# Designs tried in a protein design chat: VH-VL binders against Regulator of nonsense transcripts UPF2 (UPF2). Part 9

Target 1, 187 residues: Regulator of nonsense transcripts UPF2 (UPF2), of Arabidopsis thaliana (Mouse-ear cress) (f4iux6r469to655)
Amino acid sequence: RLLQRLPGCVSRDLIDQLTVEYCYLNSKTNRKKLVKALFNVPRTSLELLAYYSRMVATLASCMKDIPSMLVQMLEDEFNSLVHKKDQMNIETKIRNIRFIGELCKFKIVPAGLVFSCLKACLDEFTHHNIDVACNLLETCGRFLYRSPETTLRMTNMLDILMRLKNVKNLDPRQSTLVENAYYLCKP
Key: E = the ipSAE of ESMFold2; O = the ipSAE of OpenDDE; V2 = 0.75 times the mean of E and O plus 0.25 times the DockQ between their complexes.

## First folded at step 4 (VH-VL; framework fv_tiragolumab)

Design a2 (from t10 with heavy chain S57F D102Y; at its last look DockQ between E and O 0.02; V2 from the best seeds 0.00; counts 0 for: pae E 15.6 > 2, placed apart)
Fold by ESMFold2, look of step 4:
Structure a2 (fold): chain C 187 residues (1-187), chain A 122 residues (1-122), chain B 113 residues (1-113)
Amino acid sequence: as target 1 above (187 residues)
Amino acid sequence: EVQLQQSGPGLVKPSQTLSLTCAISGDSVSSDSAAWNWIRQSPSRGLEWLGKTYYRFDWYNDYAVSVKGRITINPDTSKNQFSLQLNSVTPEDTAVFYCARYHYSEYAFDYWGQGTLVTVSS
Amino acid sequence: DIVMTQSPDSLAVSLGERATINCKSSQSVLYSSDNKNYLAWYQQKPGQPPNLLIYWASTRESGVPDRFSGSGSGTDFTLTISSLQAEDVAVYYCQQYYDTPYTFGPGTKVEIK
């Protein structure tokens, strides 16, 4: 019912309004349905991820099963896809990692999970993992760089990223993508 | 085209209730893309948002802390209008009162009523 | 609450010259997730309600002359009237709609020199 309106929440005010209305329907069954609806966001609608993440953050203090279930589903999806080469999976990988990054900015995903995802991409710095790493950095890299408790680790990961760019045989598109991601984090 | 037409008395005695009405044409008060607001303007406070009412399967209100406890904003779907009631007024409530539409997905207050000067004095 | 300030309080500008009005918010009104600045500018003439000029910091409302432009991001914003006309004599307000309570700047009065 209410969940049919999720794809239409294209502004901060619209998602906040839906979140308030959802609070009046709070039941365990409804919370599980919400998590499934959030996870199944279309791969072509990445603009919705920030609004969905905001809803999760608003509900997290009073409905702790919502963030915990969603984060577990996203982590499982990342791990199942990270080594797959199939081109049709790149859009799913990008949706997955951008959702993780958005949730990190709202303090729902711990920074440790973000760094483990980034490390996995850097350990196999291939065509797809390059794009995934850069999308993660574009989503939450500056946030982690500016946060005192994660600045040092983010700096070290960015140094590794630039070393890999200079050593690996990257095409011009990927080389530019890496540079853009780096300078978005460290202007 | 959307138009907002205000009505209500311009003189209210201290401790009484100020009541204003805003009639809507060209849109519905129950539109799920809009919120219906009251804003006042005085030399001492400038432009001050007072509150809003909006419909999403049920009616909701948000009120500014400066008037919370004294303010009520009510929709009337049968007349396609919404009202302001401000209780226990003092001379400091003297202002020009405006109703305005807020559009959730595009921009701020795009349509305003003509304004009603309300004077609170003995 | 997000406090809005404007400078100057008033300015006098010769016909055809540029007028520049500054607005500052106490918190960023840029929502990073949609990359929109939730900032509007209004023009108000005596005896009339405010009229919307600019929304999303830089988008001109329909029917507003192209001599009006908005710029800025985050906390610092500017309204520019590139060639002041006689009908532009008014008070100009910035307003944030990032969070409730919605708040307005104190206004800038623009006069002809």
Scores: ipSAE 0.000, ipTM 0.481, lowest interface PAE 15.6, mean pLDDT 87
Fold by OpenDDE, look of step 4:
Structure a2 (fold): chain C 187 residues (1-187), chain A 122 residues (1-122), chain B 113 residues (1-113)
Amino acid sequence: as target 1 above (187 residues)
Amino acid sequence: EVQLQQSGPGLVKPSQTLSLTCAISGDSVSSDSAAWNWIRQSPSRGLEWLGKTYYRFDWYNDYAVSVKGRITINPDTSKNQFSLQLNSVTPEDTAVFYCARYHYSEYAFDYWGQGTLVTVSS
Amino acid sequence: DIVMTQSPDSLAVSLGERATINCKSSQSVLYSSDNKNYLAWYQQKPGQPPNLLIYWASTRESGVPDRFSGSGSGTDFTLTISSLQAEDVAVYYCQQYYDTPYTFGPGTKVEIK
């Protein structure tokens, strides 16, 4: 089964080869299965997200429903997770936000969605949301910061992040996460 | 190479204000990847962190509770330096004072001033 | 505050022999989010400021000889000098930057036997 090879695509060449092979199996049902398989990437395999995003970006030109379905699923998941107050596994939240970030770098996820997610985290700047925000910034923050169309918004978000870090009197650990995210965005 | 050069008096009377300055070379006091700290050392209290100043789109300060209310750390961007003021000193404040850089890359005090012995005595 | 302790208070080691210094924190300085130990080691010689040797518990600072190594995790840490040299005579301090205020150990004096 072609989709069973997804977890093994740990390089650009492998994912590209798989993408080419997948093109010969084009059907609505298969596209749905692919999206489901991509969405269900193991939480412990975050390194695959960049390659999965590459595959989606490649297929986006001829299979327009693949990116739209995946992005919708990720957005819905984010919204579901961000409002949950229970101690849900942070790994699920991190997987979600990193996938969103990786897709943004391929212009599959619009910048607006990334900023919306970031704002949601900053509006409730506590514990998991700090981690989610920092992971999002680490994933695509530099990309957005260097893009002329989004540099101003990202600059403002980073400013807000720094202010919150100090206003909320974060401990050195959390402060370190924020500083790291900031540094990666603006070396 | 980063260098920190300290200056200030080594003798202060009780109830007066201790004042020290740390001049920075090879880095900027407004660096967004560094924080600038004061630490003191005495036989009785060992090494003790006092506070820091740093710039992240704005200036911020963090102080140790032990000296909070008496301490002020101010940056001077024009001279690329930062200062320490410790008010209402007592003999217990006698120590060697160090300025030190806390840098993002290491999250430790990687550069130190030469140290200044400040004696509080009547 | 996180309290740092060290053992022994002083250590006499022959030239070329191994020196081992232990450091303990009153609470864990391992951060689960980044899986890093917020622990540093310093060397201080008379009349000089502390000199950074190790950060993140085991990462050697640039310019530090290979004979210096840091190990440990959580609350227990060790600084090892694999082969003591004459220039290694100094007081060594551990320091946590996990929580404010940053706190240092009391120091361990290393001498030549």
Scores: ipSAE 0.200, ipTM 0.746, lowest interface PAE 2.0, mean pLDDT 92
ESMFold2 (binder alone), look of step 4: mean pLDDT 92; pTM 0.938

Design a3 (from t10 with heavy chain S57Y D102G; at its last look DockQ between E and O 0.09; V2 from the best seeds 0.00; counts 0 for: pae E 13.5 > 2, placed apart)
Fold by ESMFold2, look of step 4:
Structure a3 (fold): chain C 187 residues (1-187), chain A 122 residues (1-122), chain B 113 residues (1-113)
Amino acid sequence: as target 1 above (187 residues)
Amino acid sequence: EVQLQQSGPGLVKPSQTLSLTCAISGDSVSSDSAAWNWIRQSPSRGLEWLGKTYYRYDWYNDYAVSVKGRITINPDTSKNQFSLQLNSVTPEDTAVFYCARGHYSEYAFDYWGQGTLVTVSS
Amino acid sequence: DIVMTQSPDSLAVSLGERATINCKSSQSVLYSSDNKNYLAWYQQKPGQPPNLLIYWASTRESGVPDRFSGSGSGTDFTLTISSLQAEDVAVYYCQQYYDTPYTFGPGTKVEIK
């Protein structure tokens, strides 16, 4: 019942209120239903990802299976889609990677997973992977750049990104997207 | 063995909706390794891919530009089928329609339905 | 859209002799990351749906006789029937599945001479 309210949680206060109400429904069946509902966020509702990630972070202290199930589903989805060429997959890929990035900022997704995803995109820096890499960086790149334990690796990845931009003859849209992502992470 | 069995009317009036179904045996419409396609064949256009539906943690569709806005492909997991609806048909939509299975990422069509001749005329 | 063309439009070949059908795509269907050509060949007999013969340009589908072979890469592909049998009289189509919309060649009719 409470899960029907998820799409309407377009503010911090709304998702926090729903999270409090959900705490009173703590059963294994309800936790699985919540993870399914969070994972199935519509591709057109990317503004919800930060709020859903906030809910997961709040629940993680007492319901450890919620973050673990969700992260596993997102990683499996990334790996399934990263090499697919079909244009229909781009919106799902963007939803996937932005959710991973939001969860990283809430300390739910480990930085290692983010770097693995970014490396996969940079190793095949063509077509959709350019957009996916840039969306990941726009979501959590500055967070990782500012964190002392990840600054060096993020800097190295950003240098690789700019080198690839310069050698791959990207169209103007993608070149601008790469430049914007780079400078959002570091001035 | 996978089999695809088509059904639906063979005559449709102009401006109405063409509706066909494809029943699946030997596989699941929600298989995470399959995509479910509609293709038509006419003397003027030859073989023409119309669109697909597939399941990957959620349902996704991809439609040919030539019919986008008129086409809907829907899965039905309870009946293990998928359907084609094509709105606002004209005589130019007259063709043999096929359903076919492909892989969700690697789309050679390995199983085809028997075909349904659909004639659009008054 | 990737346009597929075939040549010849029709072909008459004596029993037991070689038939060769060409297919050309307007863009490469070779995906550099996996080094696969996303090209298939189908056989269609009257009143029947197309039947998959070859995928990945050269890989024979299960149950297809080894007299059928595919070759080529990038934009230029060939289907060869090494020793034509009576049951091979059909129309043959190439098809790219590199990107949507998936597109087919116009077909090549193969007959016995």
Scores: ipSAE 0.000, ipTM 0.490, lowest interface PAE 13.5, mean pLDDT 88
Fold by OpenDDE, look of step 4:
Structure a3 (fold): chain C 187 residues (1-187), chain A 122 residues (1-122), chain B 113 residues (1-113)
Amino acid sequence: as target 1 above (187 residues)
Amino acid sequence: EVQLQQSGPGLVKPSQTLSLTCAISGDSVSSDSAAWNWIRQSPSRGLEWLGKTYYRYDWYNDYAVSVKGRITINPDTSKNQFSLQLNSVTPEDTAVFYCARGHYSEYAFDYWGQGTLVTVSS
Amino acid sequence: DIVMTQSPDSLAVSLGERATINCKSSQSVLYSSDNKNYLAWYQQKPGQPPNLLIYWASTRESGVPDRFSGSGSGTDFTLTISSLQAEDVAVYYCQQYYDTPYTFGPGTKVEIK
């Protein structure tokens, strides 16, 4: 019943309240159910990802298996999707990569995973991978760029991105998308 | 209810371009929950997926390698239809061509056009 | 490419009897993220396009009679007609939509014995 409220948590206060209430219902089974519920966030409700990430970050201090399970699921999903030739499921890919990005901002997802995902997209810089890369950068690119420990690596990735934009004959939409992502990270 | 209505010539000369159109009713060619496919069927090659077009924040196309370089699938939002163009046809391209919808909820092809026999002959 | 195979090539079954068709994929069509098999079954009658019967390996399309069922996972799949009816005479195809290019089996012709 408590998990049914997740889609309605459209503010920090609501998700924090839910998080507190959840703490009193702590069990291994419930933690698994929570992770599943979080992972299955509707692809049309991307605005929830930041709040879900906040919940995970809050619970991470006392329930260490929640972030680990969720991150593993997201990583596995990314790896499965990125290697598929069928690019039909762009919404799923966007949801996945944004969730990874939001969790990174809370230091739940390590920066290394984000860079790995970004690299995978840049290595095959076509179609949905462009959208995925730009969505990832939009989500956590600035965060990583401003972090002293990751600024150099992000700078390099952004340079690669712009190089690819110039080398690849992108359509106007994708070109604009790439440029916007770049300047969002590096004003 | 979704319906697909095919149109186009059934006879094409070798080296010419095969052109077919699939008109959509009951759904939108720009639906973010569907992909619009062309499939052909022949005794020698069986059922063969040729490619698809779909809208996901932008228009995308996927083509089978077997026809890549010769095939173009174009959507027409104004007419709510999509077309197939296959260049430099040979007798080996003779087949019944189908348009079909791949729907997000099922991914499988849930609606088909009536089929168009296209014969490549001099 | 994922190669699809079917067995048998043709099947003759008496009215009211069970018909079983097998399909194999050269690689798994099970998606680990959603635990679904990206496998469909179609029925095709002469002069008609294929008609979707089963998707996700075991889910019946709307309007499909209960006598049709799909089973299997990974690389091995089965279509079963529990009680063959006269209207079931057709060619049946399996198809994977796990990855492009989407590929079909060669088909199994079902006839009345």
Scores: ipSAE 0.022, ipTM 0.648, lowest interface PAE 5.1, mean pLDDT 92
ESMFold2 (binder alone), look of step 4: mean pLDDT 92; pTM 0.948

Design a5 (from t10 with heavy chain S57Y S105D E106Y; at its last look DockQ between E and O 0.03; V2 from the best seeds 0.00; counts 0 for: pae O 9.1 > 2, placed apart)
Fold by ESMFold2, look of step 4:
Structure a5 (fold): chain C 187 residues (1-187), chain A 122 residues (1-122), chain B 113 residues (1-113)
Amino acid sequence: as target 1 above (187 residues)
Amino acid sequence: EVQLQQSGPGLVKPSQTLSLTCAISGDSVSSDSAAWNWIRQSPSRGLEWLGKTYYRYDWYNDYAVSVKGRITINPDTSKNQFSLQLNSVTPEDTAVFYCARDHYDYYAFDYWGQGTLVTVSS
Amino acid sequence: DIVMTQSPDSLAVSLGERATINCKSSQSVLYSSDNKNYLAWYQQKPGQPPNLLIYWASTRESGVPDRFSGSGSGTDFTLTISSLQAEDVAVYYCQQYYDTPYTFGPGTKVEIK
């Protein structure tokens, strides 16, 4: 019932209201149901990810298994998808990586996981991995660049990104995507 | 009901470009749930997937290694069609060409065009 | 590329008897995230495009008779026609859609004995 309202939470107020209502359903079973509902965000509704991440961050202080289960599921999904070229999985890959990035901004996903994901994409910088890397950077790259603990690693990753753009013969769409991601992080 | 209707010439001279079109009814070429494929069939190679075009946040193309560099598949959103261009054809490209849809729910080819025999001969 | 093989190349079966076609992939087509085998079976009669019979290795497409069934997992798959009918005389192809390029088996011709 309450979980069917998740896709409708298109504002800060709506997700906060639902989060409050959900607090009264605090059982192990209900927490597992919530995590599965959050993980199964509608395929084409990327705007919900920030609001879902906000809900997770709000609940994290008292329901530690919610963020831990969700992060594990997202990491497992990334690892399963990173080498697949196909199955129309680009929207699933983008959903996955943007969710990881949003959760990183809310300090739910550790930066180490983000850098591991980015490194995996840069190590095989072709096909969907270009789009995934750029989407990750567009989501949380500036956040990590401006955070003192991660500035050096992010700078090094951005340098690798631009070197790969200049060495690989990227088509115009990919080249523009890389440039946009880079300059969003380092204006 | 989704239907795919193929059109294009059945005879092409060697070194020319093969060009086919697949018109879509009952679905949209820009559907975020579908992908639009070309497959050919010949006695020497059997059924061979050539490539696809699809829209997911942006337009993507995937091409088979066997024809990479010679193939282009383009959507036409205004006519609800997608095309195949295969450059520098040889008699070994003689085949029946099919367009086909795959869909997010199955990923298998659930709707096929009627087929177009293309003969490459001087 | 994932190479698909089929056995036998051709098969003669008495009307009403069981026909069994095997398909093997050079790599697993089981996707761990959804636990599905990305394997399809097609039937093709002369002058027609292939017709989808089975997807996800074992799920029958709508309108396909119950006598068609698919089984197997990973790299080894089987199409079974439980009681061969005259209209089942065709060539049968397996096909993986786990990763591009999508690849087909060489086909198995099924005939009435």
Scores: ipSAE 0.159, ipTM 0.681, lowest interface PAE 5.6, mean pLDDT 89
Fold by ESMFold2-Fast, scan of step 6:
Structure a5 (fold): chain C 187 residues (1-187), chain A 122 residues (1-122), chain B 113 residues (1-113)
Amino acid sequence: as target 1 above (187 residues)
Amino acid sequence: EVQLQQSGPGLVKPSQTLSLTCAISGDSVSSDSAAWNWIRQSPSRGLEWLGKTYYRYDWYNDYAVSVKGRITINPDTSKNQFSLQLNSVTPEDTAVFYCARDHYDYYAFDYWGQGTLVTVSS
Amino acid sequence: DIVMTQSPDSLAVSLGERATINCKSSQSVLYSSDNKNYLAWYQQKPGQPPNLLIYWASTRESGVPDRFSGSGSGTDFTLTISSLQAEDVAVYYCQQYYDTPYTFGPGTKVEIK
């Protein structure tokens, strides 16, 4: 019943209230149901990702299986999609990578996974992977660039990104996306 | 009730640009549940997918490697249509060209234009 | 690219008899995340565009007669016409939409015996 309210949680107050109520109704079975509900967020509901990530971060200290299951599902989905050229899946790819990025800002997704996703996109720098990489950078790139532990690796990845922009035959939209993502990380 | 109506010249000289338009009724070219494709058919190649355009938070294009670099597929939201430009054509590009919709619910080509025979010859 | 092959190249069947067309893909078109086969079948009559018959390997498009059925999974697929009608004379194509470029089989021509 609580899970039916997830799509309506479009504010910090609403998601925090639902998170508190969930703690009173928590069970092993309910934790698995919650993870599935969070993972199956509609591909058109990107505004929910930050709130869902906040909920996961709040629950992480007491219910470590929630973040671990969700991160595993997102990583598996990324690896499945990164080699799939089907263009109708761009919404799913964007939702996946933005969720990974939002969870990274709460330190639920380790920086290593984010860098693995970036590397995968840069290794095959095509239309969809360009958008996926740029969405990831727009979501958590500045966070990673500002963190002492990840600044050097972020700088290296951004340098690679700009080099690829110059050597690939990118259309104007793709070129603009790369520039926007770069300067959002390094203003 | 979706309908696709094609228009454009049936004769193009080698090295010129082939240009076709597909007008859409019963759906929007910017629908986030549809994608708009160009497919050609010839005796030598059979049915060959060329590329598509679609709107998902932004406009995207995907092109077949065989024509990538020569092809542009552009939507026109004001006229509710999309176009094909194929540059530097050769006689090997002679084919019947179709526009077609795929839908995110099943990704198969559920509606097709009537087809346009394009002959590339001097 | 995923290569699609069809057999036979042509098939002659008497009215009311069963027609069977086979399609093979060079790699699996079964997507593990949704457990769906990204495979469609089309009918094309002379002078007309292809017409969608089957999607997801076995789901009939709205308006398609129930004598048409699709089966198979992974790399091997079959289109069956249980009782051939005169209007079914056409070329039939399978198509994968698992990965770009989308690719079609070479077609199977169905004729009345």
Scores: ipSAE 0.007, ipTM 0.589, lowest interface PAE 9.0, mean pLDDT 88
Fold by OpenDDE, look of step 4:
Structure a5 (fold): chain C 187 residues (1-187), chain A 122 residues (1-122), chain B 113 residues (1-113)
Amino acid sequence: as target 1 above (187 residues)
Amino acid sequence: EVQLQQSGPGLVKPSQTLSLTCAISGDSVSSDSAAWNWIRQSPSRGLEWLGKTYYRYDWYNDYAVSVKGRITINPDTSKNQFSLQLNSVTPEDTAVFYCARDHYDYYAFDYWGQGTLVTVSS
Amino acid sequence: DIVMTQSPDSLAVSLGERATINCKSSQSVLYSSDNKNYLAWYQQKPGQPPNLLIYWASTRESGVPDRFSGSGSGTDFTLTISSLQAEDVAVYYCQQYYDTPYTFGPGTKVEIK
């Protein structure tokens, strides 16, 4: 099946080819299956997220329910993960937040959602939330910082991030992670 | 050289509070490069991390869910030590308790106390 | 929680021979941000606390003999004693510090055959 090829799309050309082929299989059922397949990207295959996002962006013009369904699933997952008291598998959280970030770069995920996620992490600036915040910034922070419409918001978030780093006196690993994320966004 | 010296009773009655102290030498309980942990060991449960306390411009505690609600780890900067309190103990809490340091360089437990057998029995 | 397992439960090896202990984590303890495996090995002798041997999966702690080595990445790790000495009789534990709660393997008892 066509969807079985998704994990093998490790280049722009491959994902574009798959996208073109998929356009001939346009049905509501197939769109749902595609979204499910995209959402279930293996946690160990984060490199696919950019390509999956490209596919979604390409299909967004003619299949509007694909991006909406996927974004909703990712948002729901984020909310589920961030509010859990127990620490969960960080890879799941990282996959989620990076997917959100990659989709943002294609303007599929609105900037508001990214800032909402970032704020949630900064409000509870501990453990995995530090990693999640930094991964989000590494994924789309620079993009948002360079955008005139979001540069101010991102600047403020980055200031908060650095303030928290200093106030909380993070361990060297976390401190380095935060600093790297910060300077990646704001060289 | 870092040394950890444990002290406390080895016998506790059920429903009572287990209390142990770990005295630190060669390092500071308020070191921003270290964390101070309690770990217990029993034949039934093996080695089990219970929690840690550490100072990063403020005091923080992380506890294992298995003992959360019953455990308190408190630092004492004046004596350069930290303590363990485990409330409402049962025979299942019987174990050898260790204090241990982890360091930000490698996060593993590089220094351990000598261990304290604590038996919960009537 | 990350569950740690070890194999074998016990190992009898002749003096001077190689001892190999395996450790497995229920999920990867490789941190993508620093590309380090948050895995340690300990040696414990009777009546003593565990003694740190290896950290970051493959780095020997100061004072640890060269005959001890750690290898592996992700979920599968191995502690090797290249030439077993009499003083190496002990229980060996792997431990992940990737995520709290920190968890230990059940231990492997190493004896002289």
Scores: ipSAE 0.011, ipTM 0.580, lowest interface PAE 9.1, mean pLDDT 91
ESMFold2 (binder alone), look of step 4: mean pLDDT 93; pTM 0.955

## First folded at step 6 (VH-VL)

Design p11 (framework fv_tiragolumab)
Fold by ESMFold2-Fast, scan of step 6:
Structure p11 (fold): chain C 187 residues (1-187), chain A 123 residues (1-123), chain B 113 residues (1-113)
Amino acid sequence: as target 1 above (187 residues)
Amino acid sequence: EVQLQQSGPGLVKPSQTLSLTCAISGDSVSSDSAAWNWIRQSPSRGLEWLGKTYYRYDWYNDYAVSVKGRITINPDTSKNQFSLQLNSVTPEDTAVFYCARDHYDYGYAFDYWGQGTLVTVSS
Amino acid sequence: DIVMTQSPDSLAVSLGERATINCKSSQSVLYSSDNKNYLAWYQQKPGQPPNLLIYWASTRESGVPDRFSGSGSGTDFTLTISSLQAEDVAVYYCQQYYDTPYTFGPGTKVEIK
């Protein structure tokens, strides 16, 4: 019943209220059900990812298996999709990478995983990987660029991104996407 | 009922830009379940997919390698239509051009097609 | 690119007889995640755009007569017209939509004997 309210939680107050109510359930089965519900956000509801990430961050202090299960599912999904070039997977790839990025801003996803995802996209900088890399950077790149612990690595990754833009034969949409992502991170 | 209605000139001179428009009724060009394609047909190449535009959180384009670098497919949400611009045309570009929808509910096959436009490239 | 081939190039069949058209893809068009073949069949009559007959290799489009059927999986596909009617004289194309660029077969022309 509580999980049916999840898609309607479009504000901090609504998601925080649902999070508090969920804290009273305290069963492993219910936590697995929540993780699956969060992982299976509708393809059209990307605006919910920040609220879902907030919920996970709030629950992380008392239910460590929730963030662990969700991060593992997202990492497994990324690895299964990063080498697939078919158009059918773009929506799933965008949802996946944006969720990883939102969770990174709450320190639920470690920066190392974000850099691994970014490197995988840059290593094969064609097709959807260009869009995936740019979506990741738009979601959490500025956060990572501004953090003292990750600024240097982010600077290096952004330099690689711009070099690849110049040497690859990118179409105008892809070129603009890369430039927008770069300057969003590093004004 | 979905309908696709094409418009644009049927004669283009070599080296100029070929421009066609496909007006959509019965669906939205920004539908996240649909994509909007241009396909051409000629005796020499048969049916040849040129590219598509589609909305999935953001706008995307996919283009065939054979025309990449001289093709642009753009949606116009205000007019509920999409267009094809093909630069630097040669007589080998002479073909009947079709717009077509692919849609998730119909297996991503081309379920609706425009009426077709014969474009002749000659001086 | 995924290359599509069709056989035969042309086929002459008597009214009421069975017509069989074969299509091969250079790579599998079976999507492992949903277990569907991303292959379609189209009918084109002179002066008209192609008309969708079958999608996902075997699912008949609404309004298409039941004499049309599709079969096959992976790389080998067949379109069957169980009892050819006069209105079925057309060119038939297979198409993969598994990966871009989407590609079509060269077509099979079906005529009445």
Scores: ipSAE 0.007, ipTM 0.534, lowest interface PAE 10.3, mean pLDDT 87

